# VH-VL binders against q9umr5, part 9

Target 1, 268 residues: q9umr5
Amino acid sequence: SYKPVIVVHGLFDSSYSFRHLLEYINETHPGTVVTVLDLFDGRESLRPLWEQVQGFREAVVPIMAKAPQGVHLICYSQGGLVCRALLSVMDDHNVDSFISLSSPQMGQYGDTDYLKWLFPTSMRSNLYRICYSPWGQEFSICNYWHDPHHDDLYLNASSFLALINGERDHPNATVWRKNFLRVGHLVLIGGPDDGVITPWQSSFFGFYDANETVLEMEEQLVYLRDSFGLKTLLARGAIVRCPMAGISHTAWHSNRTLYETCIEPWLS

## First folded at step 8 (VH-VL)

Design z12
Fold by OpenDDE, second read of step 9:
Structure z12 (fold): chain C 268 residues (1-268), chain A 123 residues (1-123), chain B 112 residues (1-112)
Amino acid sequence: as target 1 above (268 residues)
Amino acid sequence: QVQLVQSGAEVKKPGSSVKVSCKASGGTFSDYAISWVRQAPGQGLEYLGYIIPIFGTANYNEKFKGRVTITADKSTSTAYMELSSLRSEDTAVYYCARTQYDILTGYSDFDYWGQGTMVTVSS
Amino acid sequence: DVVMTQSPLSLPVTLGQPASISCRSSQSLVYSHGNTFLNWFQQRPGQSPRRLIYKVSNRDSGVPDRFSGSGSGTDFTLKISRVEAEDVGVYYCMQGTHEPYTFGQGTKLEIK
């Protein structure tokens, strides 16, 4: 039998977005119990990510308990950050594959139509004034806003991403790293034609430096310092990178080729 | 000026499906969400769900989950509402309405409405 | 779901006299960021709903100043200072704070 699959949605999303994914899983892995968690749907997805982590934790704990052989996580967009944090705070999770589906794992610093929709009156270059305020950190999108030009503010004000990345020292960093390292495989999925995740390499833990030059995962301090276990995971062959071109952000969960190439292999 | 223009009246048999369109003009389609509301004859307003075209995400009233599908075509600035397994109780005027959102100020729901589409379900 | 309760459901009014409609929500409509998403709609006979008030007390463009909205938390009121013939129709409150969004039953305003 196949291990249960738990799906976590993204910003302004819901379980409905994953109807095609469910179809694909059922076709290729019949009998798989797939649970798409309908928590923090729609506008509720703007709630602080730690709150979401707690909510999703409550939902996944009983599922994991019923699956002693382990489960797979498919976490889309913002959901990928929620899942990473979830795995960091859970000392008893049994996740075999953590599939990060076009998630801004290293943060977001985009100036796309997506961002303009969220902040019609704001510019990318000025969003730090909002996001790194106590008020701004009450919104999920700000919890992983990563302004490369204001790294000091990011490190000090980010109440979520900076912490789960271990970029800011905190008492739980060692434990969180230990917990996260319980994952069997970290499958990173994303691509250059995403159009939302900015830079798209964020899905692979790449990100801008101070000159907005994109650096790869291996060049990031979080990797070099192994602050939350990326270096360790890579060393043990536990990180899978699956880039794919020609896929827009809203199509990652509905593209058959992407599923077969990047998701299906890890659902066994 | 912002306008939402809906497709024409529909007459459907029970068990069939109906798809109503809502074309937006006078603004940037991707800047808004489109919600759907229906009104049975002589009754009040009932919320069905909404779509955020730029996100490609739709959210539904649980009451209609499984039967209602809301989609959007950004290229034509048109939103669609499809309701399946039609029943006589689904006879209503269906409205699309626009919503603006701003994280800084919140959102402005239903500031513009379509003219409505009468859907009649009868044997 | 949040239940929106309007009162009265029928409102006969003499021309030139004031009118008041109450709307009560089953839970607070205050959003986490402090805004309250309570709207008032007017639906004239044979027409689509028209938003009059948003966020409790803000009038939409073109809405006469004889219309005013007030309230907080769970209790809201729409007032018409001087009812005119064109004000005949059904008025709905709507909360947009909690999904699914919900409407009041409607208040039918008629001229005596």
Scores: ipSAE 0.635, ipTM 0.853, lowest interface PAE 1.2, mean pLDDT 94

Design z14
Fold by OpenDDE, look of step 10:
Structure z14 (fold): chain C 268 residues (1-268), chain A 123 residues (1-123), chain B 112 residues (1-112)
Amino acid sequence: as target 1 above (268 residues)
Amino acid sequence: QVQLVQSGAEVKKPGSSVKVSCKASGGTFSDYAISWVRQAPGQGLEYLGYIIPIFGTANYNEKFKGRVTITADKSTSTAYMELSSLRSEDTAVYYCARTQYDILTGYSDFDYWGQGTMVTVSS
Amino acid sequence: DVVMTQSPLSLPVTLGQPASISCRSSQSLVYSHGNTFLNWFQQRPGQSPRRLIYKVSNRDSGVPDRFSGSGSGTDFTLKISRVEAEDVGVYYCMQGTHWPETFGQGTKLEIK
């Protein structure tokens, strides 16, 4: 039998967005138990990510317990960060494949219509004033806002991304790294035509330097320092990168070709 | 001026489906969420759900999950509400309304309303 | 779901006299970031609802200053200092803090 699949949605999202994905999985892997977690749907997805991590943890624990052979995680957009944190805090997870579906794994610094909807009266360049305040960190989007021009504020004020990345020292860094390394495979999915994740390379742990030049995963300090295990995972062949062009952000979970190429191989 | 213009009245048989449209003008469609609310004759207001066109995501009142589908076409600045498996108790005026969100101030819910669409379900 | 309870449900008022409508929520409407999403809507006969007040006490553009909203936590009030003929209709409170958003039963304001 196939391992159960757990799906975690993105910002302002719900289980309904994954109806096509469920169809694909059912067709190609009949009998697979797929659970799309309907937690923190809609505007509730703006709640602090640590709160979401706790909620999702409570939901996945019983599923994992009933699946001794392991489970697969498919985590979309903001959900990918939730899942990475989840795997970091759980010392007993049994995740075989962690599929990060167009997730801003190294943060977000976009100036898109997507962002403008959330901040209609603010500019991207000024969001650090909001996001890196104690008040701002009460919103999920600010928990992974990564301003390359205000690295000091990011490192000091980010209550989520900087911590799970191990960019700021904290007492759980070693344990979180150990926990995260329990994952069988880390499947990173994203693409240049996403239009939301900015830069799109963030889905592959690439990100801007201080000059807004995009550096790859291997050039990132978190990789070089192996702060949460990326270097170790890569060394043991556990990281899969699956870039795909021609897919907009809202279509990653509803594209058959993408599913067959980047998701299906890891559901066995 | 912001305007929401809905499609015309519908008369439907039980078990059928209805799809109501809501065209927005006078603003930037991508800056809005579109909510749907209905009102049975002589009754109060009931929330169905909303869509955020820029996100392409919809959220539904649990009461209507499985029967209601909300979609949006950004190219035409139009939102749609489809209700299936119609029954007599679905007879109501259906309204679309605009919702804005600012992280600094929160939601600005229902600041503009459509004119309403009467949906009558009768055998 | 959060239950919104309005009182009274029927409100006969003499022209020129003040009116007051109460709205109580089954739980606090204060959001985590501190805002309280309580709205008041007016629905005149044969018309769509119109938002009068948002976030407890803010009047929408074009709303006369004779309308005022107040309250906190779970108790809210809409007041009309001097009722006019055009004020006839049904008034609804609505909470936007908790999902799903819910409305009060409505208060029908009539002229005596």
Scores: ipSAE 0.517, ipTM 0.816, lowest interface PAE 1.6, mean pLDDT 93

Design z23
Fold by OpenDDE, look of step 10:
Structure z23 (fold): chain C 268 residues (1-268), chain A 123 residues (1-123), chain B 112 residues (1-112)
Amino acid sequence: as target 1 above (268 residues)
Amino acid sequence: QVQLVQSGAEVKKPGSSVKVSCKASGGTFSDYAISWVRQAPGQGLEYLGYIIPIFGRANYNEKFKGRVTITADKSTSTAYMELSSLRSEDTAVYYCARTQYDILTGYSDFDYWGQGTMVTVSS
Amino acid sequence: DVVMTQSPLSLPVTLGQPASISCRSSQSLVYSHGNTFLNWFQQRPGQSPRRLIYKVSNRDSGVPDRFSGSGSGTDFTLKISRVEAEDVGVYYCMQGTHEPYTFGQGTKLEIK
């Protein structure tokens, strides 16, 4: 039998967005128990990510307990960060494949439609004033806002991304790293035509330097320092990178070719 | 001035579908969401769902999931609400309302309403 | 779902006298960021709802200052200092903090 699949949605999302993915899984892996978690839907997805992590943890624990052989996680967009944090705080998770589906794993710094809707009177260059304020961190989007021009503010004010990345010292860093390394495979999916994740390389732990030059995962301090286990995972062949062009952000979970190429191989 | 103008009254048979439109003007369509609320005759207000046109993403009240579909056309600044498998209890005035959420200003939902669309479901 | 309970449901008032409507939510309407999305709407006979108050106590443009909103957490109040003939209609509270958004039953204000 196939291992259960747990799906975590993204910002302003719901389980309904994954109807095609469910269809694909049922067709190619019949009998698979797929659970799309309907938590923090819609506007609720703006809640602090740690709150979301706690909620999703409560939901996945029973599922994992019933699946001693292990489970697969498919986590889309903002959900990918939630899942990474989830795997960091859980010392007893049994995740075989963690599939990060177009997630801003290294943060977000882009003037996208998302920003226009949330901050209609603000520009990307000014969001640090909001996101790195005490009240700004009460919004999920600010929890992974990563301004390369204000690194000091990011490191000091980010209550989520900087912590799960191990970029800011904290007492749980070693344990979180250990927990995260329990994952069998980390499957990173994204692409240049996403249009939302900025830079799109963030889905592969690439990101801007101070000059807004995109550096790859291996050039990031979090990798070089192995702060949360990326270097270790890569060394043991546990990281899979699956870039795909021609896919917009809202289509990652509903593209058959993408599914067959990047997701399906890891559901066995 | 912000205005929401809805389509005209509808009379439908049970089991059929109705699609109501809501055209927005006087503002930037992409800056806000459109919510739908209905009101049965002599009754209170009931929330159906909303769409964020800029994302093309809709969220629904679970009570109506499976029957209601909310869409938007950014090119015409128009939102649509389609309700299928109509029942007599679906007879109501259906309203669209603007939902603006600005983290900075703290704007909340439903600051502007359409004029309403009467949908009558009868055999 | 969050249940919004209004009281009274019927409110006969003499012209020039004050009016008060209570709205209670089944759970706190305070968001994690501190905002409370509690709205008050007025619906005059044959008209669409009109927002009067947003975020508990903020009056919309064009709303007379005789209308005021107050409250916190789960208890909220709409007050009209001097009721006028044009105030006849049904008033609704609404919470926009938790999905799905929910309305109170409505309070019908009438002139005695």
Scores: ipSAE 0.502, ipTM 0.797, lowest interface PAE 1.6, mean pLDDT 94

Design z26
Fold by OpenDDE, look of step 10:
Structure z26 (fold): chain C 268 residues (1-268), chain A 123 residues (1-123), chain B 112 residues (1-112)
Amino acid sequence: as target 1 above (268 residues)
Amino acid sequence: QVQLVQSGAEVKKPGSSVKVSCKASGGTFSDYAISWVRQAPGQGLEYLGYIIPIFGTANYNEKFKGRVTITADKSTSTAYMELSSLRSEDTAVYYCARTQYDILTGYSDFDYWGQGTMVTVSS
Amino acid sequence: DVVMTQSPLSLPVTLGQPASISCRSSQSLVYSYGNTFLNWFQQRPGQSPRRLIYKVSNRDSGVPDRFSGSGSGTDFTLKISRVEAEDVGVYYCMQGTHWPYTFGQGTKLEIK
């Protein structure tokens, strides 16, 4: 039988968004038990990511316990960060494939319509004033806001991304790295036509330098220092990069070609 | 001039709920957070929570065990604080305040307070 | 929760004389880049609180220069160089660094 699949949604999202994905999985892998976690939907997705991690952890633990052969995670957008953190804090997870579906894995620094809706009076360049304030980190978006022009503020104020990346020293860094490395495969999915994840390379752990030049994963300090295990995973052939053009952010979970090319191969 | 005008005094029975309003004028409501603080008679100040109107997301003092709900209506520039399961110890003057942090700059040069709303809980 | 401890709780002062109020936090109030979110409020009888000082030493608009704030880490002080009759009221320190935000007990300033 096929391993169970657990799906984690993104910001302002719900389980209904994944109806097509469920159809694809059922068609190609009949009998697969797919669970789309219905937690922190809508506005509740703005809650601190650590709170979300705890909630999702409580939900996945029973599923994992019933699947001794392992499970697959499909985590979309903001959910990808939640899942990475989840795998970092769980010392007993049994995740075979962690599929990061258009997630801002290296953070977000974009002035998109998506963000402007949340910050109508602020520009991208000013969001650091909010996100790195004492109350800013109470919002999920700020938990992975990564301002390349205010790196010091990011490193000091980020209560989530900087920690799971191991960019700021903390007592659990070694353990989290060890836990995350339990994953069988890390499948990174994203593309240049996403329109929301900024830069889109963030889905592949690429990101801006101080001049807003996009550097790839292998050029990032987190990789070079192997702070949470990216270098190790790559070395053992556990990282899969699946870029795809022509897909908007809200279509990653509803594209058959994308599914067949980037998701299906890892659901065995 | 920025002003916060709160609703009038309330007298409530134990177990009931009260909802206090705070209307802001003279500024941009969406650019600031609204905090709620209460003060029992002859006592000090206690922080209840705040809301970021743009997000519509509030943060609460857990001491109130989910009894407090803070909301905001951007269209009317009004914030609300609802306290449920009222008890005698909830008798206090409730204040709204434009917080020391604003959405654009991350801080405020001046903090404005409402005039306060007396809530009396008695059987 | 962070406990804010003020001293004294009662402060009788002669007109024209200086006054000093201490506020101590149970943990450091230093935030990122050294920002310290310690505020001082004045509450005159029958009125709403009014912020006097923010971030340890910054006076709000309209606050007389006879008011000054100082301190760092866990120890903070509000000083009034020359007490006036209008200064009668209760003064509160507040920390805005750690959630939930908390106030001191208040110091009641009275004229002798």
Scores: ipSAE 0.015, ipTM 0.540, lowest interface PAE 6.5, mean pLDDT 91

Design z40
Fold by OpenDDE, look of step 10:
Structure z40 (fold): chain C 268 residues (1-268), chain A 123 residues (1-123), chain B 112 residues (1-112)
Amino acid sequence: as target 1 above (268 residues)
Amino acid sequence: QVQLVQSGAEVKKPGSSVKVSCKASGGTFSDYAISWVRQAPGQGLEYLGYIIPIFGTANYNEKFKGRVTITADKSTSTAYMELSSLRSEDTAVYYCARDQYDILTGYSDFDYWGQGTMVTVSS
Amino acid sequence: DVVMTQSPLSLPVTLGQPASISCRSSQSLVYSHGNTFLNWFQQRPGQSPRRLIYKVSNRDSGVPDRFSGSGSGTDFTLKISRVEAEDVGVYYCMQGTHWPYTFGQGTKLEIK
């Protein structure tokens, strides 16, 4: 039988968004138990990511317990960060494939529709004053806001991304790295036509330098220092990068070609 | 030192409107929210609403049924509270306070307060 | 709306003696992430409210250490170890967890 699949949604999302994905999985892998976690939907997805991690942890633990051979995670957009954190804090997870579906894994820095909704009169260049303020980190989107022009503020104020990346020292860094390295494969999916994840390379752990030049994963300090295990995972062939053009952010979970090319191979 | 300085006392007729100002100094106006609280004579404190100047967004206590409007001018570091359709029960001291708000939860600190503005509504 | 209930509403105290004010919320003020937004304010006669305590037990700068806050969930307490003349006024608890924010009725502290 196929391993169970757990799906975690993104910002302002719900389980209904994954109806096509469920159809694809059922068609190609009949009998697969797929669970789309219905937690922190809609506006509740704006809650602090650590709160979400705790909630999702409670939901996945029983599923994992019933699947001794392992499970697959499909985590979309903001959900990809939730899942990475989840795998970092769980010392006993049994995730075979962690599929990061167009997630801002290295953070977000850009004026998107999501940001405009929350910050209608704010510009990208000024959001650091909000997100890195004492109250800004109460928003999930601020938990992974990564301003390349205010690195000091990011490193000091980010209560989520900087920690799971191991960019700021903390007592659990070693353990979290160890836990995350339990994954069988890390499948990174994203593309240049996403339109939301900014830069789109963030889905592949690429990101801006101080001049807003996009650097790839291998050029990032988190990789070079192997702060949470990316270098180790790459070395053992556990990282899969699947870029695809022509897909908008809201279509990653509903594209058959994308599914067959980037998702299906890792559900066996 | 952070200071909030409010406009002077007002005497208004029923049915009219009043607009109270709150000027902030000694801090970063755009990084905080401004809340408004009122206190009727001899009574407790009642929360009216807040504005986040940097966002330009305001939120109100529904109890006031849309009679209150809160605005802010970042260029002058001044917040405003306007209350319309005044009635005698609106007679109170109105305070502004500096807060650390978020839109989702409405978390607030109220770490600094203005001196208060007495608004008297009488025929 | 969350109802904040203070007790007592009137608190006559002898100088030098301790004082305690209770504040109970109709709902838990704790977020899942652990934050509890309960504040205590002091309002001296003829003055604006002044924050004494934030997030249950954190004392503001300039507030004497004779003031302390404690509690969890729905039950909170403000204590004054030794009441002084300058402590005369009304004390309010306030919750900032649930919209709209609400205050207790106030406790009037007077010297006997």
Scores: ipSAE 0.046, ipTM 0.634, lowest interface PAE 3.8, mean pLDDT 92

Design z70
Fold by OpenDDE, look of step 10:
Structure z70 (fold): chain C 268 residues (1-268), chain A 123 residues (1-123), chain B 112 residues (1-112)
Amino acid sequence: as target 1 above (268 residues)
Amino acid sequence: QVQLVQSGAEVKKPGSSVKVSCKASGGTFSDYTISWVRQAPGQGLEYLGYIIPIFGTANYNEKFKGRVTITADKSTSTAYMELSSLRSEDTAVYYCARTQYDILTGYSDFDYWGQGTMVTVSS
Amino acid sequence: DVVMTQSPLSLPVTLGQPASISCRSSQSLVYSHGNTFLNWFQQRPGQSPRRLIYKVSNRDSGVPDRFSGSGSGTDFTLKISRVEAEDVGVYYCMQGTHWPYTFGQGTKLEIK
């Protein structure tokens, strides 16, 4: 039988968004138990990511316990960060494939519709003033806001991304790295036509330098220092990068070609 | 000079609602958070919640079980606190405060409090 | 909720003498980013509260040098080096790290 699949949604999202994905999985892998977690939907997805991590942890633990052979995670957009954190804090997870579906894994620095909705009077260049304040960190988006022009503030104020990346020292860094490395495969999916994840390379752990030049994963300090295990995972062939053009952010979970090319191979 | 001026004292019946206003002047209303704190007679301070006017987002103390609603009108630089289903134990002085964090700078080294609004709930 | 426990609750002090108020939290007030959001407020009789100290040891503008804050983790102290008549009132510690934010019971400072 196929391993169970757990799906975690993104910002302002719900389980209904994944109806097509469920159809694809059922068609290609009949009998697969797929659970789309219905937690922190809609506006509740703005809650602090650590709170979300805890909630999702409580939901996945029973599922994992019933699947001794392992499970697969499909985590979309903001959900990808939640899942990465989840795998970092769980010392007993049994995740075979962690599929990061267009997630801002290295953070977000873009003036998107999502941000404008929350920050109607703020521009991208000024969001650091909000996001890197204690009250700003009460919002999930700010938890992974990564301003390349204010690296000091990011490193000191980010209560989520900087920690799970191991960019700021903390007592759990070693353990979190060890836990995350339990994953069988890390499947990174994203593309240049996403329109939301900024830069789109963030889905592949690429990101801006101080001049807003996009550097790839292998050029990032988190990789070079192997702060949370990227270098180790790559070395053992556990990282899969699946870029795809022509897909908008809201279509990653409902594109058949994308599914067959980037998701299906890892659901065995 | 920054000032927070609250609405006048209220006398309410149990089960009714009260809405207290807090008008800010002398500063940039949209750049600060507004907090609400109450103090029963002879008692300590209790945090009700806060609002970030620029976001229009409020955070509430769950102790009040959804009875508190905090809003803000940026055009008038006024914040509001509404407490519904009033009980005798809701009798207190209610304070608004512009505290702790500046939206523009990320922090504030000052805080300003309103003069307080006495709300009396009695049959 | 985080419980803030102040000691003493009543503090009679002779003019010119020092005063010390303790505040203990039920859990660490160190935020994930490293800051500790512990504040001290003064409330004079018939007045609104006034913040004296923020983030453990930082004095607000206009606060006299005789006031000082210290501490870490779960234990914090407000000290007044030389009590003056205008210092009469109730002092509150407040944690702003964990939601909901909570206050201590208050310490009533009086002149003997």
Scores: ipSAE 0.014, ipTM 0.529, lowest interface PAE 7.0, mean pLDDT 91

Design z79
Fold by OpenDDE, second read of step 9:
Order: structure tokens, then sequence, then C-alpha cells
Structure z79 (fold): chain C 268 residues (1-268), chain A 122 residues (1-122), chain B 112 residues (1-112)
């Protein structure tokens, strides 16, 4: 039998967005128990990410308990950060494959057309003004806003991403790293035509430097310091990178080719 | 100069809902957050929640969660506060206040509306 | 929630004399990047609150220099060097560091 699959949606999303993915899984892996968590849908996805982590944790714990052989996580967009945090705070998770589906794993710093409707007046260069404040940190978007031009503010004000990345020292860093390293495989999915995740390499733990030059995962301090276990995971062959071009952000969970190439192999 | 003008006084029955408006003028609405604070007669100030219009979502004080809905219409530069399941204890002056985040670190309610008296009585 | 405790709650003052209001928070108001979001508001009778001080010690535009804010961590003070008749009202401290944001009980300043 196939291991259960747990799906976590992204910003402004709901379980309905994954209807195609469910179809694909059912077709290729009949009998798979797939649970799309219908929590923090729509505008509720703007709730603080730690709040979401707690909510999703409560939902996944019973599922994991009933699946002693392990489960797979498919986490889309913002959901990928939620899932990474889940795996960091859970000392007893049994996740075999963590599939990060076009997630801003190293944060977001973009003002693409997709984001312009959210921020019609504010430019990305100015979002730090609200995001790195108590006011802004109560919203999920700000929890993983990563302004490369205000690194000091990011490191100090980011109440989520900087912590799960181990970029800011905190008393749980060692334990979180240990917990995260329990994952069997980390499957990173994304692509250059995403149009939302900015830079798109963020889905692969790449990100801008101070000059907005994109550096790869292996050049990131979080990797070099192995702050949350990326270096360790890579060393033991546990990281899978699956880039794909020609896929827009809203199509990652509904593209059959992407599913067959990047998701299906890890649902066994 | 930025001004906040609120809707007029309301008299409501218990169990009903009230919706107070707060219209901003003299600035860029999207550069502000709008806070809602209430003050019962002879009492102190209580924070209800705030909205960041560019996010389109509000953050609420848990004390009022489920009963308070804060919205914003960017096209009219107007914020709204709706309180449902009204009780006598909800009788208060309700204030909207601007939070200017155009300058980093300059947060807080620097501009206030004139207040809206909401009376809940049988 | 962070509890803001003001003292005194009633403050009778002679015109021209100084006044001091204390505000204590149950938790440090220092945010992660070092700023402290402690505000002071003045509410004159029959009027909306008016912000006097933000971030502990910064006066808003139009606020007389006889008003000053100080403090750090959990202990804050609003001082009026020379109380004037127009200063009558209730003063509130408010923390904006920890959600939900909370106010002190208020200090009623009256002229003796």
Amino acid sequence: as target 1 above (268 residues)
Amino acid sequence: QVQLVQSGAEVKKPGSSVKVSCKASGGTFSDYAISWVRQAPGQGLEYLGYIIPIFGTANYNEKFKGRVTITADKSTSTAYMELSSLRSEDTAVYYCARVDYTKFGSYGMDVWGQGTMVTVSS
Amino acid sequence: DVVMTQSPLSLPVTLGQPASISCRSSQSLVYSHGNTFLNWFQQRPGQSPRRLIYKVSNRDSGVPDRFSGSGSGTDFTLKISRVEAEDVGVYYCMQGTHWPYTFGQGTKLEIK
C-alpha cells in the first residue's frame, strides 16, 4: 500500500485548488489516502505562519499516528514554509518525502504582476517598512519577506523565516535542525517561469545577495553553516532538485507533466 | 493633512450588528494601516484590531474575534468596523486611527477620527 | 496579553508645577530590532485621543516641548515640565510591540 499523502496549500488557496493533483495521485497510485488540509483558506492564509503551523500540526499529528510506515507531504507555495516549520518543531514526525512545490523557501522579495495587485501602491523596496514591524509580522506574507537591502531588519524582525532558517540564534535551533533532519527526502520543485516566487531560485534555497545577484543554495550562509540541516541533507543524498520551465505559479499543482516528473516518483 | 471622518452615532438593540465607517482624506490610503479602538463611557481604551489595506486583511484582538470584522475599501479610502452580536457592554465610543508606515519606525496611531458613539440598549 | 500599569491613576497638579506619570509593562517592550514601541496619548475632555509621544521619547508634531517621554524595557515615564490648563485630561500609555496592543488604565490629570 502507498503511504498517505498530506497536502498543504498556499497563500489565498484552498483545498479545491488541488483537485487535479488528487486526480493524478488516484490515477497513478490507486488507494492512496490523500488529505488536503482545509485550514487557513483564502484570507485566513494571511494569519501569522506560526499560527498556521500550530493549526496544521494539530491536523497532521493524527494522520501521522495512523501511518506508522510514514507519510508524504506535498506543500505548495507558502505551504512549503509551513511544512518546513512543521518538520522543524515536530520531534516525532514520520515524513518520508517532503515535497516543496514552488515554495519561497528562502523568502520572497518580488513585485511581480501577481504581487502588484496585492501591493498596488507600495513597491517591493518599501515593503520592509511595514513587514519588519510588529504590525506587519502579524501577517504571513511578512513572515517570509526577505529584503536583501535590509538584512539587519530581516534578521532581527523576521519572526518566522529567519528563525526556521537558523539565521538568527534561538534556543531551539539545534532541536529544530535535529527534527528537520528526520525527513527522508526533501524534494524541491520550482522554475524560472513561475512569475510569483521571486527570485524563483528561492524554491531551491537560492536568493539575492545585497546586489540582487542570485546565489545558489550552496552559497547561502544557511547552507554553509548547516544552520537547519541543508548541508547534511545534501551530503546524504536526501535533497532532490526538480526545476521545470514553462509552468506558472498557479499551475504547479495541476500540471500533469510536472506531477509525473517531479512529484510521482516520491509517492511510493 | 490627513483626516479621518467617522460615521454618525448609532443606537442598536442587543443581538444586532453595527457597522462604523472611517473615511480617510489628505493622504495615500494604501500607505496607512487603520486601527480601531473603543472606549466605554468613563473607561479606558481598548484595542479592537487593525487592517493593512494593501493586504486586505485585518488582525483582531482575540477578545473580539468572531464578532468584529474590519474591512477597507481602497477605492473610497474608507475603513469599516462591524461588530455583531451586540451587547450592552459594547456601548462605547469607537475610534478609528491611522498608522503611518511610510517612514520605518514611525508606527502608531498619529491621527484619530472624531469617534462614533454606539449605544446598545433594549 | 501585556499588562500596562499606570501610576498614579489620579494626578492633581498645581498650575506651573511639573507632573510625572509612570507606565510599567508586564513584559519588555523592546522589539527584536531594538525599537521600543511605547506611546503616550492625551485625551482632553470630550475629545479624541491625541498621540503625544511615540517610541518612548519622540514627540509628535505640534506637541509642546514641556512634554517628554523616557524609559526602557518595562518602565516608562511621561513628564510635563510645567503643567498648563490645557493639559487637563486623561493620559494613556500604550504598547505596540506585542499583539494585542494594550493601553494603560489612564491617568486623570486635574488642576488643583
Scores: ipSAE 0.903, ipTM 0.948, lowest interface PAE 0.6, mean pLDDT 95

